# Miniprotein binders against q53ft3: the designs that were tried, part 77

Target 1, 195 residues: q53ft3
Amino acid sequence: MFGCLVAGRLVQTAAQQVAEDKFVFDLPDYESINHVVVFMLGTIPFPEGMGGSVYFSYPDSNGMPVWQLLGFVTNGKPSAIFKISGLKSGEGSQHPFGAMNIVRTPSVAQIGISVELLDSMAQQTPVGNAAVSSVDSFTQFTQKMLDNFYNFASSFAVSQAQMTPSPSEMFIPANVVLKWYENFQRRLAQNPLFW
Key: E = the ipSAE of ESMFold2; O = the ipSAE of OpenDDE; V2 = 0.75 times the mean of E and O plus 0.25 times the DockQ between their complexes.

## First folded at step 9 (miniprotein)

Design tG2
Fold by ESMFold2-Fast, scan of step 9:
Structure tG2 (fold): chain B 195 residues (1-195), chain A 83 residues (1-83)
Amino acid sequence: as target 1 above (195 residues)
Amino acid sequence: SPIQEEFEKLMERAERYFEFAEKYYEKGDKEWALLFFEFAARMFRKAAELAKKNNDPESYKEAIEYAEEAQKYAEEIQKELEK
């Protein structure tokens, strides 16, 4: 359904479903994260008139989540990059996760995806400047991030072939990562604003 | 009537969600399949409410039967995902 990527870390493709229309990814050690990429998996679209609102949550001093709207993913823009640095001390925005007031471990943040009506999404205001807007700077950053991620994933795949797998690790097939990287890079080259 | 037109639109939308759910399930994407079956059930239930307001018991029964079928599939998939 959805994927979540942080530069230098393995991609996450198994979101936790917390409600009929709500999905969450855990981000451990979030204080070291500057950017997060959220994207749709596969070729199967959202239902007609629907899209995904992307939220970020961090634990406050009492361990309570503070949710903020980052932006959106839709059939027309199935991936987006968000800057979360600077959002770790702000006020929460209106969000559909309010009833899920969950105390969590310090240093573990979450990305939340809520499947919502496009009309409803159009009326919402993302917090601050979470979405990166400068085309040139953003394109350069994205290319460097993709290169870094691909090199990391490729290194992991080689290591996997040479050593007994660790029982505590989760694994992603290298061909899936490569296909995603090639597709994203191709789209970026054709239109830097495709996302 | 406006109520009948709204009923037909909800039924058509619910049927599309139901079809999407079946396709997602066949491809092994159970999370999307669950979501679409739940959307279908909700739309069918809304259609049933409109049929009730419009004093149309036959359309009400039809919509409820489809809603129950969608809900049953959603519950089965939810159980599979919990394993």
Scores: ipSAE 0.000, ipTM 0.135, lowest interface PAE 15.4, mean pLDDT 71

Design tG20
Fold by ESMFold2-Fast, scan of step 9:
Structure tG20 (fold): chain B 195 residues (1-195), chain A 83 residues (1-83)
Amino acid sequence: as target 1 above (195 residues)
Amino acid sequence: SPIQEEFEKLMERAERFFEFAEKYYELGDKEWALLFFEFAARMFRKAAELAKKNNDPESYKEAIEYAEEAQKYAEEIQKELEK
């Protein structure tokens, strides 16, 4: 029913169903995550009057889950981008003695989706600034993904003279990557939703 | 005017869903394409209602034409999926 995407990670499309109306995705190493995209797969719409409430959960210092409402997905808004970098329970500066002397709790968070009545969803207040819903914000996320990919790919650029011959390895000229990046930016500028 | 601004936002939103529908159809995700064309059609119809309220027959005609186009594509995809 649902998909979950984190920049630089494989997309997740198999949510764990924990109740008739509740689904969960695990987010390992969540402290490295800034944004999460939640979307409906190419399945039938929600029944009339229903939608999905999207929650984020992280372990507190005792390992107990702390749930926060991020926002919603509906038939009219079947995908959403959420900024979670500011929502993590960890102190900005972690306590030095705790970090050195105690085995840390696992850094696994969860995205939860609860199928709810639209009337019930309308009465709930998401945590501030979590939802990224404007075209400008979507464009900014896309541009950051592009920049991240290009910088990552470019970090592996080597001259032909530096290559170790290996018939099982494939290489792509750096100028091809650059041209793809420029073409994608041009397309994004013309239509931010082409992707 | 505030009504004209709301019309333009609805048209932009509907156009985005129309483009999503075309993109997902090209990717082979016909169920997503169907869903997005239906959403586009509904939003174009809402925009048409605003144009009618604002006494703007050209904008009304434009919105209705796009709504009908989106609905036509949705119906064609639905027939494809039921084959």
Scores: ipSAE 0.000, ipTM 0.108, lowest interface PAE 15.8, mean pLDDT 69

Design tG21
Fold by ESMFold2-Fast, scan of step 9:
Structure tG21 (fold): chain B 195 residues (1-195), chain A 83 residues (1-83)
Amino acid sequence: as target 1 above (195 residues)
Amino acid sequence: SPIQEEFEKLMERAERYFEFAEKFYELGDKEWALLFFEFAARMFRKAAELAKKNNDPESYKEAIEYAEEAQKYAEEIQKELEK
């Protein structure tokens, strides 16, 4: 259902489902990450009245996860860019994820997505100004990369769903993601003023 | 002047690409960092040619210095990728 992108890294499209309504992506080497992008993969919408709350988690000095609310994705806004560099030393937020007693590698953070009622989401306050507007040129570039990938992935998912009985789970083969990345990079190289 | 305006636009875009390269390098994506340092160097050199045409030796020198800096970073990253 979801994808996670760090600018310049291979996109992740296979979230780990940790509960009926909760999904997680691992972010290795998170100390080097300034921005993260979260997006919905295909044409499978949230049920009416629902959306996704997006959380960031990093291990504290004791190896325990500290969860912070970054923002939201919805059917009307299926992608969002978040700045996480300022949050690595921030305070934890109230979160729906249970205590995880797994000792993690100190350099691995996580993105969590909790499927929640829109009315419930309206009562929550994201930490700081984690969500970023398309004012910053790098953020604009990252958003354009995301838009390009999202359109490609959605097109592929729709075609597959129309040809066979489609499960709620939707998967994109790794080779398709690699082909997109190579094509985008090639297009940018051929047209240096593309951005 | 039209030449001065075009020079400033090229300098601003080159600086933007230089910033993109730095951010990609920090994120560990050296291939994208290399690409954008090469873009920056190319655009700084175009700006330098406009400064030369505009008889502005100070702007020419500044643009060339930035182009050389971007090229130096590109060469360092290229060596890292070859190892």
Scores: ipSAE 0.013, ipTM 0.361, lowest interface PAE 8.2, mean pLDDT 72

Design tG22
Fold by ESMFold2-Fast, scan of step 9:
Structure tG22 (fold): chain B 195 residues (1-195), chain A 83 residues (1-83)
Amino acid sequence: as target 1 above (195 residues)
Amino acid sequence: SPIQEEFEKLMERAERYFEFAEKLYELGDKEWALLLFEFAARMFRKAAELAKKNNDPESYKEAIEYAEEAQKYAEEIQKELEK
């Protein structure tokens, strides 16, 4: 139902269901991530009166998740860009000898989506600096993300034809990726505010 | 009591999602209908656990019956989607 996109990485379209109304995407090596795009795949809209609350979690120094509300995804705004670089606080990031303090911090973060009633979502307060609210900024960033994703996916498909893949690797069919890209780009071109 | 109030809130929310699922199924949105029936079933089961802790066997029975009905619809839709 949902997708999660990070520049230079494979798009994730298969969220792990962790509760009846909750889905997560794993973000390994999250220290290198500045922005995350969360979006609906387009063919299955939310029921009337419902939407998704988008959360970000990173492990603290004890490995426990610290959850923060980033914003929302709805039928009226089926994609959103979130800046997460300002939200992650490693033990060493603020200390002059910080590298000495972070050797045991896990590097996997999560994006969580909670399916909720719009009325309930309206009563919640997202972190103020996470959401990218400017239409121009969103459009420019989204175009760059789509271009990078398409180029990466096309390159990956060719590379896989030329070598034996690892049995542990997951492959997304190129046709599915291309269909998503075309759908998302068409919607953005028709209405830059669809998100 | 707080437990009784929480039970009533869960029952009301579960019933709303059950009704949403029925409407979506009628409109042909089977994937969302499946999700909402599963969500309703789990909420009805949570309500049943609260009724059990509150020593309320009638409320427990009612919640379980609704949970089973929601689960039955979810299973039927799952089978339709597998075709």
Scores: ipSAE 0.000, ipTM 0.143, lowest interface PAE 16.3, mean pLDDT 68

Design tG23
Fold by ESMFold2-Fast, scan of step 9:
Structure tG23 (fold): chain B 195 residues (1-195), chain A 83 residues (1-83)
Amino acid sequence: as target 1 above (195 residues)
Amino acid sequence: SPIQEEFEKLMEKAERYFEFAEKYYELGDKEWALLFFEFAARMFRKAAELAKKNNDPESYKEAIEYAEEAQKYAEEIQKELEK
């Protein structure tokens, strides 16, 4: 249902379902991660009134998870970029994953997605400076880049015959990411304002 | 009663999820259909627990039957996705 992208790494499209409404992506070597992108894979939108709350978790000095709300993905904004550098020393907030005994590997961070009613999401406050989706020209460019990647990746994700829907970790082949990058570079070179 | 009102709200929520599941399955979005059938089954089971606590065996039976139906559809879709 969801995808997760880290700059310089293979995209993940097989989230681990840990509850009927909760999904998790593992992020090994999280100290080198500055930004993460979360996006929806399906072409059919969330049912009216629903969306996804996006959380980030890292191990504290005792190896215990520290969950923080980063933001949301919705029908109106099916992809979002989050800056997580600087959040790794932050304190945990109240979160829906706290009631679950999620088994985690030391030194591995996680992205969590909780499918919730939009009304409930509107009452929550993400940690400051995590979301980079704003009105700036650079942010608009980045959002268009994410939209392009989402549409490109979704065209491959529709073929479930090529994916294992089991809890096994799966990645899109590297050449799919390369094709997206080459397409975007070509378009940008031809017209820097094409977005 | 407060328990009966809570039961009715859970049944309505479960029915809404069941309806979404059927709609998404028909549209070919099996991942969303699976998710919503699972949501529906869980909400119907929660409603059944309230009916049991409220000594309402007819409501309990109705909620359990819907929960089993939703679970059956979820299991069928899960098998379609696992090959």
Scores: ipSAE 0.000, ipTM 0.203, lowest interface PAE 14.7, mean pLDDT 70

Design tG24
Fold by ESMFold2-Fast, scan of step 9:
Structure tG24 (fold): chain B 195 residues (1-195), chain A 83 residues (1-83)
Amino acid sequence: as target 1 above (195 residues)
Amino acid sequence: SPIQEEFEKLMEQAERYFEFAEKYYELGDKEWALLFFEFAARMFRKAAELAKKNNDPESYKEAIEYAEEAQKYAEEIQKELEK
């Protein structure tokens, strides 16, 4: 039904059903995540009047999940980009040290999707400035993701070529990465949601 | 009055899920049909619990009958999806 994409990670298409109307994607090492894309799979639409509310969850100091509404996916808007980097910051309005962060071991965060009536969704307010939902924004986000991955892979390839690495190590040829990048850019330019 | 209004809202929500399930089943989208019949059953059961607390046996019976019907369809579709 749904897919979840994080820059530099494997796309997830198999959500865990945790309730009749609720689905979850696990996001390990969430401190490194800035943006998440949530989208509907295939050609199966919601029935008229239905949609999905998209939530982000991270553990608080007690290990309890803190759910924040990011936005919605609907038939009219079947994909959305959310910026979560600002939402991971500790809430420090009443703390003596303000928004000061405590160094902690990274935990698994979650993206949650709740299938709901549009009437119900209209009465909910997403956290401010999380949604980055236009097609242009999606294209820009995807391009930045591709650039980041390509730069990282290219840097590694140069180091490996210079260092004459061990034959026991797994390697991917740099030209394969370049071909993937070029093909993806071409497809993205023709249809931003081609996947 | 307030508890009766909440019951009516749950029943209306459950009926909408039931109708969505039927529509998806007709379209051949059995996975969505299954999901919405499960939603309908759950909402009808919530309505039934509310009627039970309100000592309203007629409303309880109505909600339970619909919940059982929705659950039956969900089970049938689940069997169709398993091979």
Scores: ipSAE 0.000, ipTM 0.223, lowest interface PAE 13.4, mean pLDDT 69

Design tG25
Fold by ESMFold2-Fast, scan of step 9:
Structure tG25 (fold): chain B 195 residues (1-195), chain A 83 residues (1-83)
Amino acid sequence: as target 1 above (195 residues)
Amino acid sequence: SPIQEEFEKLMERAERYFEFAEKYYELGDPEWALLFFEFAARMFRKAAELAKKNNDPESYKEAIEYAEEAQKYAEEIQKELEK
């Protein structure tokens, strides 16, 4: 009924049924995962009035599972992209020693899907803002590309006094690159779809 | 009271879903907007039922008006997606 996709990995379409209304996908090497996609296979709809609540589980510092609600899938919204990178790190530790890593057995995270009444699902609140639109993901990627390009180009900037004659090379004034960067970034912030 | 506490929690959750719906619609994701407007409407209606049982007509009116607004947005987006 369900599928789970992680970039760079084979799609999983055979969830493990752990209860009449509960399904699980295993995510080995989960610390390398930033986003996960959960979707319905499209052949069998949910029964009338039902949907799926999507949970993420990771082992805490003591190896105990911690379940968090990421979002939902329904007949009207049969797929969703979730950001899990902020949920699996211990970076929020308030201890002076932070996460003092000791060697542990390999950990496996899980995606859980619970089939529930739509009214019940609407009474639950996802952790933070884990659900991600395709536009939001692409905006973040574009911002990183923009920053990388500007930094790379700027690393080659030289003053005219430092230039040597080169008849086969073209040069672009650095201030033109800066103005383009600032304009693009401003427009991206105002409307991510302007480009 | 316990009923008033439950009403406030439902209203708060519904308002959060309404805000999510508006945000996703602005970001160009009408499918997420539709889902969250539908959830907002359901929670506002549940809050209205609690207010009705608690003989609180002011809270009932507030909740039902928000439910109707959320439902109207959901219906408009549903029409957009079916085209």
Scores: ipSAE 0.058, ipTM 0.574, lowest interface PAE 6.8, mean pLDDT 75

Design tG26 (at its last look DockQ between E and O 0.01; V2 from the best seeds 0.00; counts 0 for: pae O 12.1 > 1.5, placed apart)
Fold by ESMFold2, look of step 10:
Structure tG26 (fold): chain B 195 residues (1-195), chain A 83 residues (1-83)
Amino acid sequence: as target 1 above (195 residues)
Amino acid sequence: SPIQEEFERLMERAERYFEFAEKYYELGDKEWALLFFEFAARMFRKAARLAKKNNDPESYKEAIEYAEEAQKYAEEIQKELEK
């Protein structure tokens, strides 16, 4: 029903169902994780009027679980990026998982998804900086990559009069690179996720 | 009173979601903005129902006006996402 992705790791698609309406993913070596993506697989939507509250849990200094609300996924927003690096020192909050017998090792954090009524979800307060705008991260990274590529390529520009023959090399006219840059930039402004 | 305290709590939460929605809309993240405007509208309507039960027409009007504004933004954003 759900997937969980950490950069540099295989995607997890087999959540442990710990109750009728509660699902968890284990995050081994959680201290190396800064961001996590939670998404719906698309095979089973939430029932009408329901969605998922997404929690992060890690062991405190006593080995006890600390749960923090990251944010939400819904049929209308089926995927989200959450920042968890700043949360590993936070205090716990109220959560729906505390009475459940979830087996856990001290070195493993968890992502928990609780299927709830949208009205109930609206009454919850996520931790202050966990919900990452995909536009904030993706668009800014992509724009920086475009700028870096264009600046690098253009630093090799030379006029045709300055060229020396080099039949073993292939060349690309600078105008092609500029046109590609302008086209990519335009498409990115229209849809940051087009690529 | 407990009813007035709950009304104020709901209004504060709804306003926070409204502000989150505006922030994400300005950043261009229309999906987060839509979700938070919808949550704000739900909470403002809950506050309005409480004000009605408490026979407080000024609070009722305030909550309904905010709920309708949040819903209007959510509907406009939803149409933008469908384009």
Scores: ipSAE 0.267, ipTM 0.720, lowest interface PAE 4.2, mean pLDDT 78
Fold by ESMFold2-Fast, scan of step 9:
Structure tG26 (fold): chain B 195 residues (1-195), chain A 83 residues (1-83)
Amino acid sequence: as target 1 above (195 residues)
Amino acid sequence: SPIQEEFERLMERAERYFEFAEKYYELGDKEWALLFFEFAARMFRKAARLAKKNNDPESYKEAIEYAEEAQKYAEEIQKELEK
């Protein structure tokens, strides 16, 4: 039904179904995450008049979830990018997960998707800076370019046992590419214009 | 009046979605703009129905005019996305 993508991590396509209309993805080490992408897998559309409200939650100092509405996914808008850095406030929004008071592991956040009528979705307002425009987003473009480069480069990774001898050919260890990617992501998170 | 308070809450929410729609349209994000204009129209229509039930023709007219404006923009953006 849904997928969740974080730069530098494996894509999640198997949400935990916690109710008939509610789905959750776990985000470990969420303090290191700046953006999440939520998308529909494209195999099953929402029924007419329905969509998904996308929530983010993190544990407060007592381990209790604080839920915030990030935005929506619909048949007309089947993917969205959300900025979650800077969403610590202790201020929760009205949310369908309110009865779920499970104390969570520190530093594990969640993305929640609630399948709702469009009329119900429109009755809640997302936090103002969470939904990222795909147009004119320098940081978003840069992160996507980094992901594309890392995926492309790592697709050529082979073990030494699988290498074909070629004395004029240069090879770069895969872990060096990973270290560059992680370092650049860290720097970009601290200052998008560091370069 | 509790009914008047509910009407004002719906109008305020609809206006926020209208503003979101305009913002995303200016950024060139037509898919978000379309969704938010549709949400604004839904909330303005809900406010209009409440005003009609409350026998308030001036509030009804205000809400329905805004709903029609939001719906018009949504339809125009839908046509742009289909091209």
Scores: ipSAE 0.279, ipTM 0.723, lowest interface PAE 3.6, mean pLDDT 76
Fold by OpenDDE base, look of step 10:
Structure tG26 (fold): chain B 195 residues (1-195), chain A 83 residues (1-83)
Amino acid sequence: as target 1 above (195 residues)
Amino acid sequence: SPIQEEFERLMERAERYFEFAEKYYELGDKEWALLFFEFAARMFRKAARLAKKNNDPESYKEAIEYAEEAQKYAEEIQKELEK
């Protein structure tokens, strides 16, 4: 249902389901992590009227987990980027994971997703500056990136008549790139956070 | 001139890559940042070569300076990733 991405690391798609409505990702060496992306896999949507509250936990000086609300994911906003590097000194907030006996390794932080009612989520206040970008900013960035990539790739395009044999290289037809671009644009337009 | 137009196009593209690299770095995605800085550097170097061919030393200098900057950031990020 959920994925978790840390830059420079393999994507995590197997959350530990610790309860019917709660999922957890482990983040080893969390001190080196600046940002985390949480996203829906697209396999199972939230039930109608529900979304996910995203929490971050880190061990305090006593080794006890401190949970902080980072933000939210919903069917309408199926992904979010969170900055976690500055959260080490924050006070814990009320969190839905407190009653969970989650086996923790002291050196491992966690991302927790709690499936909750949208109305309840609206009343919660995430920690300041955890959300890195607005959907609009992300969309604009993604669009620029896609355009740049397309322009870059197309700059290397040659006609078959101009092609020099290079047995060591693989070639991708330009129309494949275009089709990918168009498909991605369509998906982005439908849902800026479809990934 | 066609060479000047191509130079400008390359510079613009390189600048975009540079901006993307910065953005990815800000987002903590160092691998993507590295990649885009490398792209930027390559494009700036290509632009520089065109400027040289066009006997435009000012444009050459500008492109080289940006290429070096992009390369520097790429190298710094590479070092960070190796730690």
Scores: ipSAE 0.000, ipTM 0.191, lowest interface PAE 12.1, mean pLDDT 79
ESMFold2 (binder alone), look of step 10: mean pLDDT 90; pTM 0.884

Design tG27
Fold by ESMFold2-Fast, scan of step 9:
Structure tG27 (fold): chain B 195 residues (1-195), chain A 83 residues (1-83)
Amino acid sequence: as target 1 above (195 residues)
Amino acid sequence: SPIQEEFEKLMERAERWFEFAEKYYELGDKEWALLFFEFAARAFRKAAELAKKNNDPESYKEAIEYAEEAQKYAEEIQKELEK
């Protein structure tokens, strides 16, 4: 139903369903994450009058989850980018024994998506500055993500035609990846929200 | 009461999911129909829990019956997809 993307990581499309209307993506090593993209898979619309509220959770000094509302996704706006780097548990902590700097931290955060009525969503206030609405900031982030993916995929390219593949193994020519990258970059420049 | 209002909202949400499940099943999108019937079943079961807390056995019975129907359709579709 939903996807979750972090620059430099594999896209997640298999959320854990924790209630009839609530879905969670695990974000291991969340201290290294600055931005998260949440999007609807294109073929699964919300019921009329409904949308998704997007939350971020991290463990507090007591190990309890703290949920913060980041923003929303809807049929009319099926993707959103959020800055989470300022929302982590360690920000401004003054408790010496509870401070995450004294031990290697358990580092799994969560993105939660709650399917809610649009009327109910209108009464909620997201954490300030979490949603990235600037076209320039979004384009910059997306370009870096695109470059990272292309570099990652290209690192697996093989140029030896003499290689003997496994019967069940699939291979994609490197130039196909390059053409996808060029097409995506071109389309992003024309319309940042084409995806 | 707040609990009665929450019950009504859950029932309305569950009915909406049920309708979407039927729609997508007819369109041939069985995977999404399954998911939406599961949403409906869970929402109806949550509504039943609220009715139980509110000492309302009639609403409890109604919500459970709808939950069981949604679950039955989900199970039928799951079997279809496993073939």
Scores: ipSAE 0.000, ipTM 0.236, lowest interface PAE 12.2, mean pLDDT 71

Design tG28
Fold by ESMFold2-Fast, scan of step 9:
Structure tG28 (fold): chain B 195 residues (1-195), chain A 83 residues (1-83)
Amino acid sequence: as target 1 above (195 residues)
Amino acid sequence: SPIQEEFEKLMERAERLFEFAEKYYELGDKEWALLFFEFAARYFRKAAELAKKNNDPESYKEAIEYAEEAQKYAEEIQKELEK
């Protein structure tokens, strides 16, 4: 139902279901993670009036999980990016997970998703600045990713004189990549949140 | 190792292509989604070949599973476009 992505790591799409309405992703070596993205796979929507509360858990000095509310995903907003760097132990949020997962490994954290009523979610306060909600921050991130993709794709634009024959491969014309880049730049400039 | 570094770069590129494919599909740009899923599958397969040569069966399995996932989405979108 859900996916979890950390930059530079393989996307996770197989959450561990720990209860009928609760899902968990493991984040090994979490101290090196600055941001996580949580998203719905699009195959199974939430029931009417429901959404997902997103929690982050890390082991405290005693190895006990400390759960903090990061934010929400809904049918209308099926993905969210969260900054987890700088979160401090000792200030847990109210949460429905209890003692389900006691992590004794010091470098493993978890993302938890609890399916809840939208009205219940509206009454909860996420940990400060965990959600990347500013248009400027999101625009900078997407611009950086766009530039990275364009540079990557453009690395395949070689002249026919330099092309090594590869009869089993299909090639995408450089003009198609350029057209996509220009169209995406235009869309991003008109509405930074269209992404 | 140099092979491990190259594997990580290919995996990162494939992951980014997969993300763009998902985003374009959600926007209704199915032709672009198809193209990016196909690119993602190819790069995951290239990473898998490096893992195979590096005698790393865990990385090979992970890369192949993602390649198959990307290829599955590409085939599903191809069928949608043919309707």
Scores: ipSAE 0.000, ipTM 0.083, lowest interface PAE 18.2, mean pLDDT 69

Design tG3
Fold by ESMFold2-Fast, scan of step 9:
Structure tG3 (fold): chain B 195 residues (1-195), chain A 83 residues (1-83)
Amino acid sequence: as target 1 above (195 residues)
Amino acid sequence: SPIQEEFEKLMERAERYFEFAEKYYELGDKEWALLFFLFAARMFRKAAELAKKNNDPESYKEAIEYAEEAQKYAEEIQKELEK
């Protein structure tokens, strides 16, 4: 149903179902992550009146999960970009020895998606600094996303060259992917909102 | 008891998912109908586990019967979608 994309990493399309209406993606080494994209796959739309609330969870100084609402995805807006770097600062952790001698918990965070009624979602308040609102931030993210896509697609080039394709399968030459990427970068530079 | 209250909440939520599944099946939205029947089955099974821990065989039987019904509908819809 859902996908999760981090710049410089392979896209995740297999969310773990942890409850009847709740799905999670694991984010290892989350301290290196600045932005996360959550999107709906084109296979199953939400039923009328439903949407997905998007949460971010990280371990606090005691190893306990802290969940924060980032925003929403809906049929009308099936993808969303979130800045999470500020949410994982660890600020406000009070210990007698301060930041000195603090045992680090494993650096694994989660993106959670809760399928909810739109009316219920309207009553919720997202964390103020999570949503990407500026054109410059969106442009930077889009460029990193394109780099991720190009790297992902290119990772299959050797496997495709080593196999005889089935007549029913389509294989895209790496050169075509590169041309598309260069064209998109040029268009984005000319008009950041063409996308 | 807290366990009985949790059981009732799980049953009510499962019944709601079951109703969503029926509604979306009637509307021809078979993929969401499948998903909601699977959600309902899972919630009914969670309720059954609580009833089992609470030594309540009547509630266990009720929850399991609904879980099996939801699972049966999900399997039938899955077969329709594979055609």
Scores: ipSAE 0.000, ipTM 0.132, lowest interface PAE 15.6, mean pLDDT 69

